# VH-VL binders against Probable D-xylose utilization operon transcriptional repressor (gntR), part 20

Target 1, 226 residues: Probable D-xylose utilization operon transcriptional repressor (gntR), of Paenarthrobacter nicotinovorans (Arthrobacter nicotinovorans) (q8gal4)
Amino acid sequence: MDATSKRLTRTTVASQVRDFIVMEIAQGRLPLGAPVREMEIAAQLGTSQTPVREAFRELAALGLLESRIHVGTRVRQLAEKDLVEAVPIRSALEGIAGRLAANNYHKHAEEVRGSFEAMKEVAEGGDRRVFAAASTTFHRSVVRAAENASLLRAWNALGIEVMTILAMASSDIPLDDAAESHRPIVDALEAGDPELAEHALTHHVAAYLPATAHSNGGVDAAVQAS
Short names: E, the ipSAE of ESMFold2; O, the ipSAE of OpenDDE; V2, 0.75 times the mean of E and O plus 0.25 times the DockQ between their complexes.

## First folded at step 5 (VH-VL; framework fv_tarlatamab_arm2)

Design k3 (from g02 with heavy chain Y105F S107G H108Y; at its last look DockQ between E and O 0.05; V2 from the best seeds 0.00; counts 0 for: pae E 13.4 > 2, placed apart)
Fold by OpenDDE, look of step 5:
Structure k3 (fold): chain C 226 residues (1-226), chain A 122 residues (1-122), chain B 109 residues (1-109)
Amino acid sequence: as target 1 above (226 residues)
Amino acid sequence: EVQLVESGGGLVQPGGSLKLSCAASGFTFSGYAMNWVRQAPGKGLEWVARIRSKANSYATYYADSVKDRFTISRDDSKNTAYLQMNNLKTEDTAVYYCARNPYKFLGYFDYWGQGTLVTVSS
Amino acid sequence: QTVVTQEPSLTVSPGGTVTLTCGSSTGAVTDSYYPNWVQQKPGQAPRGLIGDTYNKHSGTPARFSGSLLGGKAALTLSGVQPEDEAEYYCLLYYGGAWVFGGGTKLTVL
């Protein structure tokens, strides 16, 4: 990886712990309602409790974990619902971002293209967690290219990193295909076509929704409405 | 190289049953949705059924014309999709194609097999 | 019953431009219908060209483009080649099911 790729894939220990926990939940190793203990997670990952606690806080804020006094921290039973509810919002925000970014893409082309290439490179490694991070970086670059601070704040508040991990964990799509699925976004932006960019981003988000979101019919309805 | 190969077609009497197979190679089969599409002689294409990947709980969808008579299924360990056809009618006579959707949710029908002919006749 | 409508046939000269349309009986075609286009040449199996209104398959020539036009999905061929003579099908998504149009026979003369 070149210097640019290294920069784009940079993560903190807390983020790595977060992603690990999310993957465990997504793959059923941490069932809904199951207790999650800081010490156990720290031991599993060979880290201190501090970054684990930070990860717990973040995941609690996103509604995947819940902490109760004298009970401890558990995977929320309704975590799936919250995720499903966030999907149409993400779709809308990224659609807006695409539309805006297309108009000033030339200022951000290097970052967006670089993150896309980094994603493709990471895909070859076969690590879904790492890929999820790279994907998030790409999407963030697009949102940044929109040059709208309010949009970026709203987007960040959704916990896109977690959503992306869950999406990747619940999919058997090869990572190279997953990476390639972003090409229409890049192409649209390079073409300077706001409508095409909006469409590409909206449909991209919809295409990689967790299976559990589809089973409840709510996500399908949301996708159709978007 | 991505390949889809249909088999199992043949001559069957009305009311009979037949099971088609679509053998996939050249890609990670389990990650893709699969479709059956048929084409009657000299006619257009008709979508028949779709089955999503395991990640999407193997959700299935059918055209009204075949609902409750046909069953789409898959065996990811064999890289094969199936179409069980029961209570066959003369109007079911067609070349049956399998087609891949590259994306988790939908995508486009990018790769197709060469088809297998099913003839329903008395 | 949902019906997808296409031009039965169109003719275009080599090097010319032609637009095929795909309409829905349920109303204006939008991105929510996930318009797809499939090409079929005589005696051959179908081939996917475009999905999700705009997205080209990697093997789709650059002269093909998808769009929305006048409440319909559209496939435009710019700089038509003789090898583009084929049947073109659109298909639209309706709540889990796909519906094909009747197909457009494109003749290159």
Scores: ipSAE 0.012, ipTM 0.550, lowest interface PAE 9.2, mean pLDDT 86
Fold by ESMFold2, look of step 5:
Structure k3 (fold): chain C 226 residues (1-226), chain A 122 residues (1-122), chain B 109 residues (1-109)
Amino acid sequence: as target 1 above (226 residues)
Amino acid sequence: EVQLVESGGGLVQPGGSLKLSCAASGFTFSGYAMNWVRQAPGKGLEWVARIRSKANSYATYYADSVKDRFTISRDDSKNTAYLQMNNLKTEDTAVYYCARNPYKFLGYFDYWGQGTLVTVSS
Amino acid sequence: QTVVTQEPSLTVSPGGTVTLTCGSSTGAVTDSYYPNWVQQKPGQAPRGLIGDTYNKHSGTPARFSGSLLGGKAALTLSGVQPEDEAEYYCLLYYGGAWVFGGGTKLTVL
């Protein structure tokens, strides 16, 4: 969701339905893969099905919902192929961000350290969807510390926020371990070492790739929560 | 070595109750989702229930055929998953397997127990 | 009611290639159904072969591969061995629930 969409849709029931569904997904009350029914949403919110259908179309375009003939609409599930497609791109962008951010860290230390500490605090609460939002905020703070507007726009365009929310909702890794997996990034930035920061972010993001033994001949990669 | 051992099966009358156990060893039990799957004599496999890991607040899911009659649970300190079966019907007669999911995105059923037989008959 | 459909039986010669398919009554099967393949030999517990469409279990022989083919999930065995004679179940995810297919009995002549 962007600020332009919020401003333009402030006057519509459909935008309010969209925001409600995003909140239910993010807060874990609407689990991944669960059916989402137009009539039930309309009844819950006291509105007709027309704005609900409009919201469903927008959420499908964002990648939060999926629709199938004869099955209906449900919250998107992540599959291995989604990670194989997205992770190399994210890894490249965040690796560059880490390299640049290491040179600028002193100006951004409060934001980066603060978002890491917030992520650890959220991990104690045990809500994986709240953790995914905190993790996204941490990664954004690192990308912002790169002080490269083009990089931030490219990072935002990948829909990484949505993918992170979905990945965390589907992950069985303990939240304490997920939070601690970000410590090498903070350590590398604090050391002011661009090559180490690039490697830490690239390795962290690449750990989303599955570690499964594929049939013969390829190099397998580890899977790790963001 | 990963092992899953079911127990608690037996003969029970319709309307009765039974509690199955799945004792796990050889892995960090608390990090894995656990499932029950059943197979009626001469029939195919049917998924029954799932309980997710501690990190996912032990969320539970049920097949419609058993919803409100069966309850899946786990005790991570004992490395054991359970299936409480109430109001049993003859259609519930099956071998009950427990099975593990290893990966963070709705994974696969990699390790299975040997099963325990539940017979519901008067 | 959702139905997962598999061939009831298939026959293949040793060393041959066979493809088992897994269809859904709800439409074309994609990765979002999290297709799984499970092998069960007579008198034995099931064992997982492939999950998430493509991902082999560590003990799955290289001759097994998973794919999506013609709107169905597919399990391909190339270079079939006599020990591959078994029943093979497909398993698809439907928004919180898993549904097994009826199974395919694979006979190796």
Scores: ipSAE 0.000, ipTM 0.482, lowest interface PAE 13.4, mean pLDDT 81
ESMFold2 (binder alone), look of step 5: mean pLDDT 92; pTM 0.938

Design k4 (from g04 with heavy chain Y103W H108A; at its last look DockQ between E and O 0.05; V2 from the best seeds 0.00; counts 0 for: pae E 18.4 > 2, placed apart)
Fold by ESMFold2, look of step 5:
Structure k4 (fold): chain C 226 residues (1-226), chain A 122 residues (1-122), chain B 109 residues (1-109)
Amino acid sequence: as target 1 above (226 residues)
Amino acid sequence: EVQLVESGGGLVQPGGSLKLSCAASGFTFSGYAMNWVRQAPGKGLEWVARIRSKANSYATYYADSVKDRFTISRDDSKNTAYLQMNNLKTEDTAVYYCARNPWKYLSAFDYWGQGTLVTVSS
Amino acid sequence: QTVVTQEPSLTVSPGGTVTLTCGSSTGAVTDAYYPNWVQQKPGQAPRGLIGDTYNKHSGTPARFSGSLLGGKAALTLSGVQPEDEAEYYCLLYYGGAWVFGGGTKLTVL
């Protein structure tokens, strides 16, 4: 390892276990609903149970794993079909949000621009999980700028962070390119044009589908049909 | 197939008014934004006004040169867009075209009418 | 004032290749400004060729293509035909308004 001069970045064993489990889910090797056992993961990765338990706790808090007392931990039961079907709904909701937010942008410019800048900073750090959270925060800031509480509640119900985590796990896109792909959204909002903002949001959303879902045909057409 | 037909052009004196119509056929009119674009004799194209579909709340937009003098409107039951032009000036002399935007895409001045001539002269 | 800039005129031989460009006084042109390309032949109404930077309209010949190039929108004609002699306008979208370029007169000699 090169220790002479380096940016202070750190990846814990627990974060590596977390990323492994997410990849196994995204690639279908851990099916939805499948049991996940701490001892088996620890043995497979050659580590102790402590970092595995920490990873399980984090994934459960995100809603990707669920635990039942006396039964155990499983991958949360969410059909792949439901994830693919959510993209057109997300596209429609974010399109509406962009249209409304363009009218309110001056009031929300600091939050939206700030979350975009934060996403670019996180991309430089290279942690794909942290990037997925920052991307979700950016999209939420746009939805907040719409000033419609019902829209925000509907948007939150789609499991956007989980969807983004799975897309990032199954994609090799460099994080700085992924962050920069959000710039057309900010530009459209700063132009104050509802139609332009709607278009920019709907074009962007398809990038978060898992690679497996893209092989299922017609996803871009479904997004365009929203 | 898709057709846009402008009418209502003519000769008017400065300060006068005209109302242009754009009759649409061959497509579902209510799903499209409609635009007016003008071309002065021997000059280039200039965008004038836009009205969005019902799904986008019939929002209207105007070039600065015509703001407060021109009003774009539409009647989806008649498949027709309108341009009410008030307080006309000699620099408003042009051929006026209507053009559409597809509902799902901002972009696409894909189909244009044949134009109607407006002449403002004393 | 926002200005959209095009070459005033270009000349190309039949069968040749030519690229028209479309720049903005506000900076680099991206697809967020929804570049459109419109053709107008003498004495005729305009017709749309390319929308949303890349997308050919129905009836646009295959020899036309749209792109972004060096901070500008671009229209490329490959295998130019005599019938392509026309004026070509680009237009860009700014905060509710469209702005046309001054047009490029393409001469096919």
Scores: ipSAE 0.000, ipTM 0.411, lowest interface PAE 18.4, mean pLDDT 81
Fold by OpenDDE, look of step 5:
Structure k4 (fold): chain C 226 residues (1-226), chain A 122 residues (1-122), chain B 109 residues (1-109)
Amino acid sequence: as target 1 above (226 residues)
Amino acid sequence: EVQLVESGGGLVQPGGSLKLSCAASGFTFSGYAMNWVRQAPGKGLEWVARIRSKANSYATYYADSVKDRFTISRDDSKNTAYLQMNNLKTEDTAVYYCARNPWKYLSAFDYWGQGTLVTVSS
Amino acid sequence: QTVVTQEPSLTVSPGGTVTLTCGSSTGAVTDAYYPNWVQQKPGQAPRGLIGDTYNKHSGTPARFSGSLLGGKAALTLSGVQPEDEAEYYCLLYYGGAWVFGGGTKLTVL
């Protein structure tokens, strides 16, 4: 892994806490509407409250948690809806990123390829949370390869890490298959084919998100048709 | 520039076999599904077979009229799609075209080869 | 067996507008059938015009447009040119397979 890639994938304690909470929600251990207590989470993870609060803030900003004065923090009842609404936006943004990245790929090939290989390696470990992080890193590398700061900002604002964790937690797809599903993206970029890259990314995002996230019954059909 | 070039057509007797090739260039072949479409003399177009990309496990689909007789395949290293035709019938006489995959997104059946003629006659 | 139906023939004057339709025996055509349109001129190989109901392929003139109309897929030519005289085929998607219509012969008088 390129030293640069390692630097960019630095996970903070707060991010680890975030990912843990998201996984708990995705797997039903933290039900919708359930209270979430900072002290309890801190105790469970053996950390201080500071990174937990940071994680709570981030998750609140993404709509997974809600905090009320004198009531505390809870899992939002409509958290799933907000995430589902972000899926088509992510698809569109990554499509754009793919098209742009294809033209600049020679500058970013090592990072993209490296992150892809890393994802494949992680898949062998069988940990869905870790895989989700690796997947996010790969997608981020593609977005960066687009060399568009506005695109990157918009993409980051969607909470891709959270989306990916939820998707992986809700899916029964083997991780090796999940990893392999990214190959068309890499192939398209390596070939310098903007249209193919756009297509690969757009359809990838649509295909591997929970079925409940598909607002239009046609998305599944489109993926199957390709 | 996207190009598709069919080859392998010719005259064959009923019950015979023939293998067609479609050489692709100008695009990332491995990322696209490929199709065979045929046209009998003076008739309309008929979809024959489709093969998906590696990412989709090279899944194949066939028209009922050719099922169990024809086999579509591909070699991504050669940028080539194939159609193995066995137990050929007179009604299989047609110009055979290869065409790029019909994606929902972007181009579908946008590029066609010039076709290769297959004549099945006694 | 699924049948895709098109007008056998249509006639239009130069500069005029014409709409070709594509129906399915299975019911109303929606974008879930991923309607495609292919043009074939006499003595030539087919070429793709429209994919995914609305998407114009590279090289497709602006005067061509795809739509859904009355439970059918539709191809509209606005400002028809003499060179548009051709056979037009629609193609619908059925769970992994594709089915062509019978084609429409468009005559430009």
Scores: ipSAE 0.000, ipTM 0.514, lowest interface PAE 12.4, mean pLDDT 87
ESMFold2 (binder alone), look of step 5: mean pLDDT 91; pTM 0.938

## First folded at step 7 (VH-VL; framework fv_tarlatamab_arm2)

Design m1 (from k2 with heavy chain N101R, light chain N55D; at its last look DockQ between E and O 0.02; V2 from the best seeds 0.00; counts 0 for: pae O 7.0 > 2, placed apart)
Fold by ESMFold2, look of step 7:
Structure m1 (fold): chain C 226 residues (1-226), chain A 122 residues (1-122), chain B 109 residues (1-109)
Amino acid sequence: as target 1 above (226 residues)
Amino acid sequence: EVQLVESGGGLVQPGGSLKLSCAASGFTFSGYAMNWVRQAPGKGLEWVARIRSKANSYATYYADSVKDRFTISRDDSKNTAYLQMNNLKTEDTAVYYCARRPYKYLSHFDYWGQGTLVTVSS
Amino acid sequence: QTVVTQEPSLTVSPGGTVTLTCGSSTGAVTDSYYPNWVQQKPGQAPRGLIGSTYDKHSGTPARFSGSLLGGKAALTLSGVQPEDEAEYYCLLYYGGAWVFGGGTKLTVL
């Protein structure tokens, strides 16, 4: 028996719980700031509390949940400051992902194109939360195509699904236009052009900055300059 | 209650044509993508075709096995989806189900009809 | 051509736990494939259970849950009941088209 397969098997349920909770947050079924109960999650997923506790600890380490003794666990309330701080880092990570993914695209083309098509399909429905989830799925497919586990771990640490929901809640851009704005990324990957893919992703992600961060120049600009 | 009723099945010779209908009730038909799924005797399910809602420009998609022979369509004023099947082959023998999916999610083939049998035999 | 693979059959005792899996010939199954699960009992039309990996249909019993497991989609039944004896199909999204797996026959002894 392979020792690594035994460890992976034991933690697989906890990763399933983690992914479930992230998706519930992304789709708005677990609102920001809402309490999250171990027993309720365990019941919903048909598992014991042990993997749920592990998932809670992982999500707390990633900044998506907050746990306080005698108060309980809740989804962390995020502010525009969190988005402003994360976007430049995300932009750099996704730029690297695009460069690497361009070299691997043939192995991932169906997944990446499928995610882009899904995003276009949900955009016409007009539901901004559903669109945010599909957009996050698309970006994750590009990061997967980079085939770099360290990069994926760093990307995941930014709470991308939740950040995308916050950005979409602050935007009134038509969803069809938002979906179409991802086409340059797909085109660059299809061309197999690492530099173009890096540029397309860094440019695209940088546009996620909230309007408040762009317009509140005095205080934020002074902090950035110092 | 949501109800989907397929009709138009029957016996046909190879090379023939049939048109299936799926009459819908109990929901706002125009807001849902509609699908055809078939099941050959003693076999599993096979997705055949999909047509999106009006909000998604009625876009259509087909399985490779039926591409260029089958045409999916819909008439929202009649709450009905259709499957035009041309150049039928014996391998097209199956129960044909229609199923709906909300256009907002790529999920939940949530309601299915009872199916209509198509038999292609000489 | 693209193949979606499921266990042909599984057996579970009443009250037990079983996990059905769904793999893709194109590589690891991720949320990009929007895994769905459908139940079919003998002589009956199929019914939807779960979509988008986790999303339960309103009539889906609490004992059913969906997940991603080691590069596959998974359907877990906890506290299995005799009425859960059925065939279970997964289906995956491939950029506009859906592909069904071969189905898993679940026997409840």
Scores: ipSAE 0.238, ipTM 0.660, lowest interface PAE 4.5, mean pLDDT 82
Fold by OpenDDE, look of step 7:
Structure m1 (fold): chain C 226 residues (1-226), chain A 122 residues (1-122), chain B 109 residues (1-109)
Amino acid sequence: as target 1 above (226 residues)
Amino acid sequence: EVQLVESGGGLVQPGGSLKLSCAASGFTFSGYAMNWVRQAPGKGLEWVARIRSKANSYATYYADSVKDRFTISRDDSKNTAYLQMNNLKTEDTAVYYCARRPYKYLSHFDYWGQGTLVTVSS
Amino acid sequence: QTVVTQEPSLTVSPGGTVTLTCGSSTGAVTDSYYPNWVQQKPGQAPRGLIGSTYDKHSGTPARFSGSLLGGKAALTLSGVQPEDEAEYYCLLYYGGAWVFGGGTKLTVL
């Protein structure tokens, strides 16, 4: 198994707990503002509290959970604008990443291609949580291929993992279609075309917004600028 | 053109059963979640049930008012969603609409059928 | 248990501007998943209008806009037309269920 495949299979219990909780939130089983207890989650998943605590920390850092003194841990109340505001930023960052990665693709081709193939394989399994992780891995590989540390830091700060999990949890798009939607990105990178890569990534990420949002000039401006 | 056509409505006695159908056309049915919404005469709209796509394991959701009495289902090979209604009550009297919701995270109930009337009366 | 509240009725003159609101008994509407708006004209089936503050239906005129106002969802009609006379419903998402507001009857006089 290549390094990418190993990464997809080597999920920690904590990461699994994290993804579980995000899915519960996305599907409304954990309502916004609802209390979340470590013991209850541990019991539900048949695990110890230790990995759950770690997951809680991660989710707090990502802004999905909040802990207050004497109140405990709760699901944060997320506004619609949180996701909507993050998408254009992600689009811009990944567009930049694509342009840069196209010039460096020969150094990163195995990682990018491998993560794409892994994502396709996972899509066949039908697990949306696993797919979300694979998708994130692919996008991360592209950002890494840009060889820009500042870009990677900014990208990581957006909480792409959570964004992707929420999108997949709330979407009814077939996973095979979701996987295939990444092909233009790979093709552009393999072609060594910075403009095409930027365009492919910008359009891909922009699709997280409603189509009508593009018409209102915000996303369209970003897409047209590519 | 996207079309949704409800059928199966009619007159039924309290405690009776009825099965509604929603025939879809003009889009890839299997990729969308389907909903039932009802409207009592002269009243507002009430969400009844939702069924997600195969990709989401056909997960189902119900309003408390119909839980354990109604069952939503779908047959993707026939592009049809269903609502099995059991133990019907007079308060279930309404026009029943099927409505599509796109697969995007930020989406809405963008297409509706014309509705089918269900009357529960002794 | 969650109640979604809308103005029962509003009146506006042709060419005028009107704002419909949608409130949640549990807090700000942003604490729920994304407000949706549905239009129903007299004697017709409902139609999707807006799926979020950023998502309009393809057939929704430009004069319709969704926003957030004081912790409530808002639908604003600028330059109201006679054909906009209808019932407008908002929807909020709670714990796996959608909840309709009571609807607002908009009269254009």
Scores: ipSAE 0.016, ipTM 0.543, lowest interface PAE 7.0, mean pLDDT 85
ESMFold2 (binder alone), look of step 7: mean pLDDT 91; pTM 0.930

